# VH-VL binders against q9vxy4, part 5

Target 1, 180 residues: q9vxy4
Amino acid sequence: MTNLRKELEKCKHPNSRKTKALGKKARRQNNKHKVRLGHAIKSNITGEKLSWFLGQIDEGRTEPLRPQELEDLIELYFTRFDEELEQINLKQSIGKHRANQHAARKDVITMTLEKERNEFRTGGLELMNLCDPLKLKMLRDWDGSALSVQHLKLDLVSYNMLQRLKEQSKKKETSEQMET

## First folded at step 4 (VH-VL; framework fv_ersodetug)

Design s27
Fold by ESMFold2-Fast, scan of step 4:
Structure s27 (fold): chain C 180 residues (1-180), chain A 121 residues (1-121), chain B 112 residues (1-112)
Amino acid sequence: as target 1 above (180 residues)
Amino acid sequence: EVQLVETGGGVVQPGRSLRLSCAASGFTFSSYGMHWVRQAPGKGLEWYAVISYDGSNKYYADSVKGRFTISRDNSKNTLYLQMNSLRAEDTAVYYCAKDLYDSGDYGMDVWGQGTTVTVSS
Amino acid sequence: DVVMTQSPLSLSVTLGQPASISCRSSQSLVYSDGNTYLNWFQQRPGQSPRRLLYKVSNRDSGVPDRFSGSGSGTDFTLKISRVEADDVGVYYCMQDTHWPYTFGQGTKLEIK
């Protein structure tokens, strides 16, 4: 549309309907851009988290995780900063003047781990329930792109949820044995 | 003038022990961490150990863990490296180096002249 | 451990001409504090290493202006604007972003 620039040049009066309409459109586009940026940041974080969990599971495995296995992976996930924290603590300990080296990063890591542990202990971490064979298949079919995270149905995985799944698994075993 | 002087090198047979010393002067030794770095004949520089300013924390490269022990005596301004179970591949010039973190400057700012350890026979 | 790779392994330069040495790291040397912990050392024949530069481009006391450093992330360069006879030796890059400290394999500078 070669006419758009000409139309923009005609919007010289601040109170014209055309100028106000373009201003509203620009603000709407800017608001959409800011919202999309926020969603992209969240999708990147979630994508990294899902990629970490997928990387811990044998590529050939198609059977769902046992609840204890998923619990163990979540506890392992909470140790993902251990090496970085050890490096920061090591550097801080070397010289008298190093006590504040990387302090801001250490604070961010500490707050992140506290938040995640609290979420797991209470309402649940935003993950996928990998004890569900359909969820594991969906995660394996994912292309690893943050853009595709929106197509995955996420779950809140809590400690209590996993304990309930352990009890259900135990009852299922008993039921299957009785049928033989 | 900040200076580091290493001593204690020599020729030693495989399986034996040797202790290196590094005498420091010209700075507040007790405020800074200290490193040991070695250089095998015709090869590059390799970091091996560090000790904290008060001696409470020590870190080593995997290749020397369990065999080498870093220590210091702040009253004598001296750094030590105890080398046990020496192997031919430990043959190198051993340098001590001062750790730095101050006013935006980081890393190993001052090095000694080195002492040669030859493990042979 | 972070692997530091230098190129070229050796360099011959005519006196007064410039010299450039490259250093690449196996992972980013930028820390979350915004600093890049990359150092350059010079070792003259039979002498101990001497630090030339820290945090990519900052010169140590007594280091001539003809030495300069540049780069970011994983790719770094040491430049000598006009090589002098005393510049003969081996140059090493070294990172202290990640523990343990690691050095490049060295670049030997020779005069034609």
Scores: ipSAE 0.288, ipTM 0.686, lowest interface PAE 2.7, mean pLDDT 86

Design s28
Fold by ESMFold2-Fast, scan of step 4:
Structure s28 (fold): chain C 180 residues (1-180), chain A 121 residues (1-121), chain B 112 residues (1-112)
Amino acid sequence: as target 1 above (180 residues)
Amino acid sequence: EVQLVETGGGVVQPGRSLRLSCAASGFTFSSYGMHWVRQAPGKGLEWYAVISYDGSNKYYADSVKGRFTISRDNSKNTLYLQMNSLRAEDTAVYYCAKDLEYGSEYGMDVWGQGTTVTVSS
Amino acid sequence: DVVMTQSPLSLSVTLGQPASISCRSSQSLVYSDGNTYLNWFQQRPGQSPRRLLYKVSNRDSGVPDRFSGSGSGTDFTLKISRVEADDVGVYYCMQGTHWPYTFGQGTKLEIK
């Protein structure tokens, strides 16, 4: 993006029809790059997220996660930046006049975690329902490529959804015990 | 002239404690983070601890966590290292070093002359 | 912890000839602010360490221009264009990107 911004800045010279024409062409090319970059960023973020969750599950495990296990894993996911935040905070505190250094990265992390926690508590965090054996198998069969993320059917996993699954599990156990 | 002078080294038996001091002069001590680095006989440099300019934050290497405590007294321009439960492998020359206050630099630009700690029976 | 590996461990050089020391890190030293916190130190026999270079290629005050640094990511080099007698000592690379700070094992420079 830095290269595109520099190119657009050069076209901002307030001169002529040529500058305006170059501006339009650069803007069209920049918009195409933004769209392509946006899709790539989304795929990479989703791929990293799915890889993180897959990495937390024992390689030999084929049984679906219990709702509480998935909830615990999502809470652990929200701590993934703890070490980086500790390092940033220490660097900011080393010298008397360093408080504003690294603030941008800390802000990005804070906003990302806020967004993700809010999504989990409302409509759902975009990932896969690993309480479903078919979904766990799909994740296991994934080649780990960001390009292949489009072939995975994602789910919105929310706190309320997981609570409902916990209650469903209890009711099924009770029904089966009564039936037998 | 910016100076750091370490004192407090000596010969001690295993399991004992020792307190090192680093006296700073020639700069505004209270504005800078401070480090402790050691060097075992014939070995390389090994970083162990840092303390922020105001003493509010500290960080240690895993090998000394729980045994060593870094502290400072800005009114006396002095840095300290309290070493407890000393082991033979703690035998080294101990250096204090100053970090930088300004800019996007992280590292140790000024070092003391070192003080020798020998843990031996 | 980030492991810093230096090569060679010892180097014998004729006065006036160049010397080159390599330093490799087990992970990238580029920090989130875009800077690379790779430092080089010199320790003469019986003396305290002295910083020569910071952020890969920047010389500390008083350091002769015959000392230069280069590299990026995980691979770094310290060069001395023309070795002088007082350059005898041990040279260390050190990373300040990740906590804890870690040093290379050192490279001993001797005169032939």
Scores: ipSAE 0.264, ipTM 0.660, lowest interface PAE 3.2, mean pLDDT 86

Design s29
Fold by ESMFold2-Fast, scan of step 4:
Structure s29 (fold): chain C 180 residues (1-180), chain A 121 residues (1-121), chain B 112 residues (1-112)
Amino acid sequence: as target 1 above (180 residues)
Amino acid sequence: EVQLVETGGGVVQPGRSLRLSCAASGFTFSSYGMHWVRQAPGKGLEWYAVISYDGSNKYYADSVKGRFTISRDNSKNTLYLQMNSLRAEDTAVYYCAKDLYSSGWYGMDVWGQGTTVTVSS
Amino acid sequence: DVVMTQSPLSLSVTLGQPASISCRSSQSLVYSDGNTYLNWFQQRPGQSPRRLLYKVSNRDSGVPDRFSGSGSGTDFTLKISRVEADDVGVYYCMQGTHWPYTFGQGTKLEIK
């Protein structure tokens, strides 16, 4: 389950209209701060994700990934927390009740993986289409900084998108065979 | 008690529109993905649309893509299906169904009673 | 679209005897996460469908252990170990691995 259940359990009473103008200005300032902070957090997460994928590709490789190779890397990406989860489970099994901090971390990991798997299966995981040679070059030219993530043109990479690319690759191969 | 109640069905002429509603109770509606499935008279089940728990992701069968729109209002615990440009082949019992998980990945664990849509000229 | 083919289309079974229904998909139902999103549904006459199994072999709450599922890749089986009178109805397999989700054509189970 996601943190959505915890959010739904919390209710807020309606405000009176007497001090709404002052309260609205304070909320606008908070919202602007949260939006800016959210953008910074998202850029850091995206940068870490892109760095992970870049680290999995041989430094000398300039050829774009085949769709199956990108699919395999995305599946591998979903296992990046396996060792951490194993350590958390081991500590929880030691005979003392679960430490609150380790339980919270496991919940965050579980929610993150559920969200990412859902995105990949549905609309697409926010990434770069590394089956495109221009996108691979852009990723290699990136300086690794979260601040520079805003200059990258990201793509939504979904399971269905990769299946379509596999189909297109097979059609091109068939056409090339017929030309000779 | 977990319940889903569909309303909005009826008889309608080809080319017109209908909006179906599905009222949910007995569970935390906003935590689960929701589906629309139909069954033509004397035929099998046919899946048409899914929406994620927060409404951010939606998917459709090609036969209804561009004509039908799935949506939800979590504040009202209600799922909707807007059906435009109706055709005779859209005649069916329409079921709403709850997914086991938030994403809509696990298939339909709870179903409503269905509402009948008849497209006739 | 992934085509789901069930066999037989109809089955007549004596009370207390086992029943088996097959489902074949035109493509592998193993998703990239290693899970197989194959579901089984039961529709009794005049009633809404009810899910029996998800991810091949996992029973929904309230489903008797008489119902079991097995299979992998493209070939799947629903088994009822001892058929009861309440098992009369149409059974459907459904894949959730590929968009759009697709159902088999259904198998009608009757008592002899």
Scores: ipSAE 0.000, ipTM 0.440, lowest interface PAE 16.7, mean pLDDT 80

Design s30
Fold by ESMFold2-Fast, scan of step 4:
Structure s30 (fold): chain C 180 residues (1-180), chain A 121 residues (1-121), chain B 112 residues (1-112)
Amino acid sequence: as target 1 above (180 residues)
Amino acid sequence: EVQLVETGGGVVQPGRSLRLSCAASGFTFSSYGMHWVRQAPGKGLEWYAVISYDGSNKYYADSVKGRFTISRDNSKNTLYLQMNSLRAEDTAVYYCAKDYYDSSDWGMDVWGQGTTVTVSS
Amino acid sequence: DVVMTQSPLSLSVTLGQPASISCRSSQSLVYSDGNTYLNWFQQRPGQSPRRLLYKVSNRDSGVPDRFSGSGSGTDFTLKISRVEADDVGVYYCMQDTHWPYTFGQGTKLEIK
């Protein structure tokens, strides 16, 4: 959103001092715009992710998810592009000479899934720990707006974290049964 | 000359089956995907099925999924549509169409003359 | 599914006069590669559909220059600069950006 780009486009001398100065300003303004756009994109992506998980949980349910249930939902989340990928693969496969067309969207999906699976396996996906009843309530109270995402207290949910929660649940149940 | 010729249409009772064929000539059939498109009497065009050049991938419109099966025989240069559990709303002229793709273009470039399917009791 | 809406549903034109047909989509037809996959087809009485235009404004081989296409996003127009007798028929817009492929309901062109 700036007239600076239009001025730069009007320049007839690419290496002139004025053209270089306008290029520097355009780059600075473009970088500032990209930073703001990046924040908006991240909030939109996070909001869509949270909306997806909320949509998978029975609206009447107030009980927190079991660690296995959350793990199953995360694995299901990784399959959300399956139908689109099948459609893209079909389009690419329809004709013998079509193999490399529309690869950009497929590449974006592939990179996204690889990034998310790696995050889940290592440090954790940026999500909410829905095994915590407070976190589930916070998600349900959310208005669904990307603008409100910044007010949610997100958690890093990893595969190892969920395994630890499963172990803790089993040990507590066993201890309670033995102390009867 | 690139040509597609559909056959197999006719009058059939509801709940029965019919198989359509589309004979291709004038191009390398095995290199192109093939589509089926229908047109109900006095209505517009409706896409409903596609098959890849080697037959390994198939996609259908929800209205025919589970009832219609698209297939092809590249050795005979022939496309098929098996239509099961036919309903009155399946009454239409059925066109086969050749897929087209290059660096600047995508779509259905060659169509057959159509074959009429009438489902009535 | 993407809904394609054409207007008018029919028009009568005097030979040599221009004709315009509009097509609107329920969502943007711009694909992730920046291309807009909007096609125009012609169906003469008793004949099969024939593609006239692809990617909004590109003419298929053998299509006369009097046919032109314009538009972006969700609003598109097919224009015939001077209508000839052979142009009688039904015209359809069609999108193949989003699966499944969908057609407009058609516009019938008649000569006065």
Scores: ipSAE 0.137, ipTM 0.573, lowest interface PAE 4.0, mean pLDDT 85

Design s31
Fold by ESMFold2-Fast, scan of step 4:
Structure s31 (fold): chain C 180 residues (1-180), chain A 123 residues (1-123), chain B 112 residues (1-112)
Amino acid sequence: as target 1 above (180 residues)
Amino acid sequence: EVQLVETGGGVVQPGRSLRLSCAASGFTFSSYGMHWVRQAPGKGLEWYAVISYDGSNKYYADSVKGRFTISRDNSKNTLYLQMNSLRAEDTAVYYCAKDLYDSSGYDYGMDVWGQGTTVTVSS
Amino acid sequence: DVVMTQSPLSLSVTLGQPASISCRSSQSLVYSDGNTYLNWFQQRPGQSPRRLLYKVSNRDSGVPDRFSGSGSGTDFTLKISRVEADDVGVYYCMQGTHWPYTFGQGTKLEIK
C-alpha cells in the first residue's frame, strides 16, 4: 500500500483519469485485504474447533465415534464458554447496579452459541464426520495448523444426520441378530 | 460508621460444624456483594466465598466447596458462613469483606473489612 | 487459578527511605472492559487488612500520597516514597479480574 499512497499524494484533481485509476486500484487492494483477512479468521475459528474435538478423543482410539458419542461431544462443545459466562454473570450480579456491566462480551458469546446451535439443528455444523474412520484418521494426521485447515475435507454435521446414522446402526444390529 | 463485625468463632473438634455471622452497619447492605476471606496462623490471605447483593449467586474456592455455605439476610444486614466437616487446615482468622461499587461501577475489590473471628480446629 | 507472586518476601528499610514491592500474575489482569483490577492491601500487626490501592494506581480515601502503584498486564509495583514507622506490616497484592480472587503471598516490611 505504500506505493499506492505515494501515487495518490501526487494527484491534485479528484476527477482526473489518473486519480480514478488509482482509486480503483486502492479499492481492489482493500478488497483483497478484506478477503484474505476473512479467510484467515475463518481458518483460525475452524482450526480451534477441530483442535477442541481432537482434544476430547483418547489419543489411542482408532475406532470411529458412534453417532451418540459425536452428538454428546457437540453438546459438550456448546458448554465450552460456561466458565467464562459464569464469571461474567457473577461479576454482573455481585452488586445491585452491575447487571449491565460487560454486556458486549456476553452478547458475543450468546450470539455465537445461538448461531452454532441453529446450524446443528438445521443444515449442519461445519465439522468433520467423526463417525467415519477415514475422517477420524484425517483429523489425527492434521498438524493442528490453521494454515492446513484448507487441506481438510469438512462435513456438515446436523442433529438429523446423526439421528439417521443411529437408525442405520440399529437396523444393522437387528439384521445381524436375525442372521445368527 | 461503616462497620462489619464477625462473631461465631471458637475452638472445635475435627468433623464438627460452626456458623459465622457478620453484622453490617453504616451502608446499604442489600446493594453490595459480600466476601469471606481467611488467614491461617502465620500465613497469607486466602479468598473463599462470595455472595451477590440479593443472594441469588454464590461462588466458592474448591477447597471449601460442598463443606461451606455462604448466605445472607438483607432484612437483618447480616452475612453468614456455615462451616461443616471442619478440618485442622480450616484453622484461621475469618474476615468478612464488602465488595465496592461506587457511581463509576468499575472496581472489583474489597474496601471494608471486619475485625475477624478466630476458628481453631483441634483434637 | 491465577497465581500472584510477590518479591521480596521481606524487606528492611531505614525510616525516610523508599521501599518497593513487586507483584507478578500468571495471566494478564486486563479485563474485557479494558480495566486492570489489581489491588494492594496493608495489614499492620494484629489488625485487619486495609485496602491502599485499586485498579493499579488509584488510592482509597485516607491513603497518603507517599503510596503509589504502577504496572500493566502481569507486572505491578507498589512504592512507598518515604517509609514511616506506621508502615510496618505485611503488604498483599490481589487480583479481581478472574474468579476466584487471588492474593500474593505477602511482603513483610520492617524498619532497620
Scores: ipSAE 0.263, ipTM 0.661, lowest interface PAE 2.8, mean pLDDT 86

Design s33
Fold by ESMFold2-Fast, scan of step 4:
Structure s33 (fold): chain C 180 residues (1-180), chain A 123 residues (1-123), chain B 112 residues (1-112)
Amino acid sequence: as target 1 above (180 residues)
Amino acid sequence: EVQLVETGGGVVQPGRSLRLSCAASGFTFSSYGMHWVRQAPGKGLEWYAVISYDGSNKYYADSVKGRFTISRDNSKNTLYLQMNSLRAEDTAVYYCAKDLYDSSGYGYGMDVWGQGTTVTVSS
Amino acid sequence: DVVMTQSPLSLSVTLGQPASISCRSSQSLVYSDGNTYLNWFQQRPGQSPRRLLYKVSNRDSGVPDRFSGSGSGTDFTLKISRVEADDVGVYYCMQGTHWPYTFGQGTKLEIK
């Protein structure tokens, strides 16, 4: 990288073949850097999400969550910014002409929550199906590092998926009552 | 030029109510959030309540939540504190104070204070 | 609530000598905007509090330059380079980063 920059600094004629070739290499290196940075940011966000859910589950619990329990945790997860939003709203309302100074953070939170709620109500929120004992074990065995998030097999957990799991539980109970 | 003047303090029996007023002058009252801070005899400063510039948002310390109500009248440049179910531990000098924000929007601190009004809750 | 702890609780200083007061917070006072909302107040006997400093080190109008503030995160210091007779009083730190706003317990400055 230092060699590429050094050579680019030596080129003072923008239309030379050498200058164009170095510019193309620099653009490719920048694109590669942006892609790697994007993956790191996504892993950090996902890792924080998984850590939040893990923190809500008793350390001694090895039984998978019931679908209602997971639904309740997801709804609780959507309230994780409530205190920060109340603090921001109060701070934004202290001065008449400064509401916009905190708008960026509030906007990010609002858009994040809207996106997450929409994902949960449609195709599924990206996390792990903690109603599956294998998935709960994998989450507990995770070292908490964003770097190792890529090794976790994520699931799309949707409202409809959880309703289906509840129905399956009811049918199983009904079948057992008929057999006994 | 910029002034805050508190009134309404006095001696009152436990369980009674008292209303404090804070008259503002010398600045655009309707543009600033306002606070109530108290100081018990021989003790330090303790924050208790805030109200936004337009009165739409309020926050209280847990010790007074449900008993005290902060309000404002921007047309009269006046801040109020309604104190109900007063207790001996509410005995203090009550200050009103103006919050700060600077040109960057980030200040969050009380830059102007009133002279205080004394509330004594005793039998 | 954020707990603000001052030390010492009292100090006696000879006129013309420096004085230093420490303030520690139970949580970082850096807000999401990168600013630190730590204030310092002076209260002379029988008087209302007066703000000396905001955002750690910025002096309010009329505050002499012998008052200075420093610190970051959770550890802050108020310094008076040359104490004068009129500096007698109680000094408070206050955080405005988190709700509710909280004050330190106060440090009493006396002349020796």
Scores: ipSAE 0.175, ipTM 0.598, lowest interface PAE 3.5, mean pLDDT 86

Design s36
Fold by ESMFold2-Fast, scan of step 4:
Structure s36 (fold): chain C 180 residues (1-180), chain A 123 residues (1-123), chain B 112 residues (1-112)
Amino acid sequence: as target 1 above (180 residues)
Amino acid sequence: EVQLVETGGGVVQPGRSLRLSCAASGFTFSSYGMHWVRQAPGKGLEWYAVISYDGSNKYYADSVKGRFTISRDNSKNTLYLQMNSLRAEDTAVYYCAKDLYDSSGYWYGMDVWGQGTTVTVSS
Amino acid sequence: DVVMTQSPLSLSVTLGQPASISCRSSQSLVYSDGNTYLNWFQQRPGQSPRRLLYKVSNRDSGVPDRFSGSGSGTDFTLKISRVEADDVGVYYCMQGTHWPYTFGQGTKLEIK
């Protein structure tokens, strides 16, 4: 494989056509590389999220989740780092001296949870609406691979969306009971 | 010299309680986390509990959760282990041990150990 | 919990010859700070444990240089270059990377 960095290092003139051409190629390669890494990272994160939710649903269940059930699962999802945070807090508190690396991981977790909770309270957490039987089947048929995440149609699931679904669900139940 | 001395062991009947003490000297006790480790007769070492330097945080092995309580009194340079609902399986030599870390916060594990105190749970 | 497995469980060595003890962990012992918190302890008959090595290869104060440690990730080794009579006892590896701290089952070293 061609080592572009090595070629750039051999260029002796900053303003030469060769140096400029290699610089443009390096920028294009870096931009493509960053975009590919970004897609892969996002797919891995989304895949882990979807796998977590799938793991919480009984394998034999085919009926869609009730809105309250999905809300409860999302709140449970926000506690997924509780054990890790307890271990980090213990390590940070054991001795009087500061634990530099423990602080970095705790900060990442805290920022992640703050971001996710804000998304759920506002525009919606990127997930699948598991109150829809077609969405549940799609998630259940998924092979668990990050590579296949792009073939799943994701939804923005917000607190307000779930409240609206609860209202609609209760109205439907009332209508069915009145038909008896 | 840095030293830890355990006391409070003895022979007790199942279901009874014991309180172990560990007296520390030769270092700034209030700056270090402290551990309890036990060793059943003829068996290996088994970690059970840790307490932070200021006593605000504690962690236990699942086998003793709800039965054993670790605590410390920094004004007396003393570590304690309250053992309730003792079982025959709790028969062991109990060691207290000091954790070690440098100024950057790295934990190295237990660098100083006491001589141990023997607890025998017998009917 | 992280399981620590030592081999051999017992070792009989002729005085002046080398000894080697293996320790394997069920999970990587590399912490998020890049350090590996693997310790080795010695317990002579009737005595309290004493730490020999910390962070895989670093000797505690007063530990002779004939004791050395090596390894990475999940596989670790304690070596004694020339066994002396005072080395009789049980040797334990211990991990401090994950809570709870866990010990290997121990390796008994005897002369003869």
Scores: ipSAE 0.130, ipTM 0.593, lowest interface PAE 4.6, mean pLDDT 85

Design s37
Fold by ESMFold2-Fast, scan of step 4:
Structure s37 (fold): chain C 180 residues (1-180), chain A 122 residues (1-122), chain B 112 residues (1-112)
Amino acid sequence: as target 1 above (180 residues)
Amino acid sequence: EVQLVETGGGVVQPGRSLRLSCAASGFTFSSYGMHWVRQAPGKGLEWYAVISYDGSNKYYADSVKGRFTISRDNSKNTLYLQMNSLRAEDTAVYYCAKDLYDSGYYYGMDVWGQGTTVTVSS
Amino acid sequence: DVVMTQSPLSLSVTLGQPASISCRSSQSLVYSDGNTYLNWFQQRPGQSPRRLLYKVSNRDSGVPDRFSGSGSGTDFTLKISRVEADDVGVYYCMQGTHWPYTFGQGTKLEIK
């Protein structure tokens, strides 16, 4: 499960400020996800993807994401259809003859997720390297319009790329600790 | 005649348990999903639980998750709602309702029972 | 959850006159199969709900043709062309597109 979902499950005080903040982020994800499914067209898919990632980052945060944080967000992104898949599976299971009615949408989602997971594990998922402070600033300065996506220089972010960045970060951190 | 008859309602103290039953007749019970819907005095309709045709899948409203359990016995054409840790807010008329699936289309709740009254009071 | 909002919450009509009830959803009710799973129910005083319409405009068996439904996406209307005394009661819209199923708050219809 993703860090956001894990955080929500660990919250023991449903009325706490932290629990409400995490709940608002989860709600925003679900609302944006449903809009994407209702109106997604090829030309807008990248903009919707970038908006999803931006929505997961605190508005006040200026420092770039750590490689593990970006990896966690990508894994969370792969769960964006979980609620819809649960709804489809429930509808398919309710009546004895209902299964065929919902198969096409479930297949499309399954194929999309498999393709995206394969891209992330191989050549890279098309998005932005949010471990780069300039890329994060560009994303925050973006107006959210699909027409402006061309001004955001995209990157291929792969699992192996993030592992390399983790090793670089670990070496830098170790060096800095020894200097103090 | 397609018919649903709820029983098991009554007056019960807070924190206690109650089991509702819904007896189905006039249709192939084992082919359809079943729902429980309630209506508090003077209020509107509120959905709470669904169970698939074979009992393998269940879904609940957040307000009753962990307290209420939906189940069915297809050999007896009967739907059940086990209600635990009852609260004053659970006071309502409880209806069972049949889901319809025909000719490749989903039609929702087409048949309803007469309801059974649950009153949670001290 | 999908929020269903009805208006008006109550209306009084003269026998033989038309009545109209609106229902709005917080998100589209078009399902992936192209169908819109919006239902209308009638509840007469002291009775269980009875479904009038399914998939926006289709009447259940035994429902008079004076009841009609229209709408698309998020905006729906139930119309009664000539109100009769037996129409007194509360009318509910209900969406079956998204889980959980959700009902409107109800519209009470009274005769003047």
Scores: ipSAE 0.000, ipTM 0.499, lowest interface PAE 10.7, mean pLDDT 81

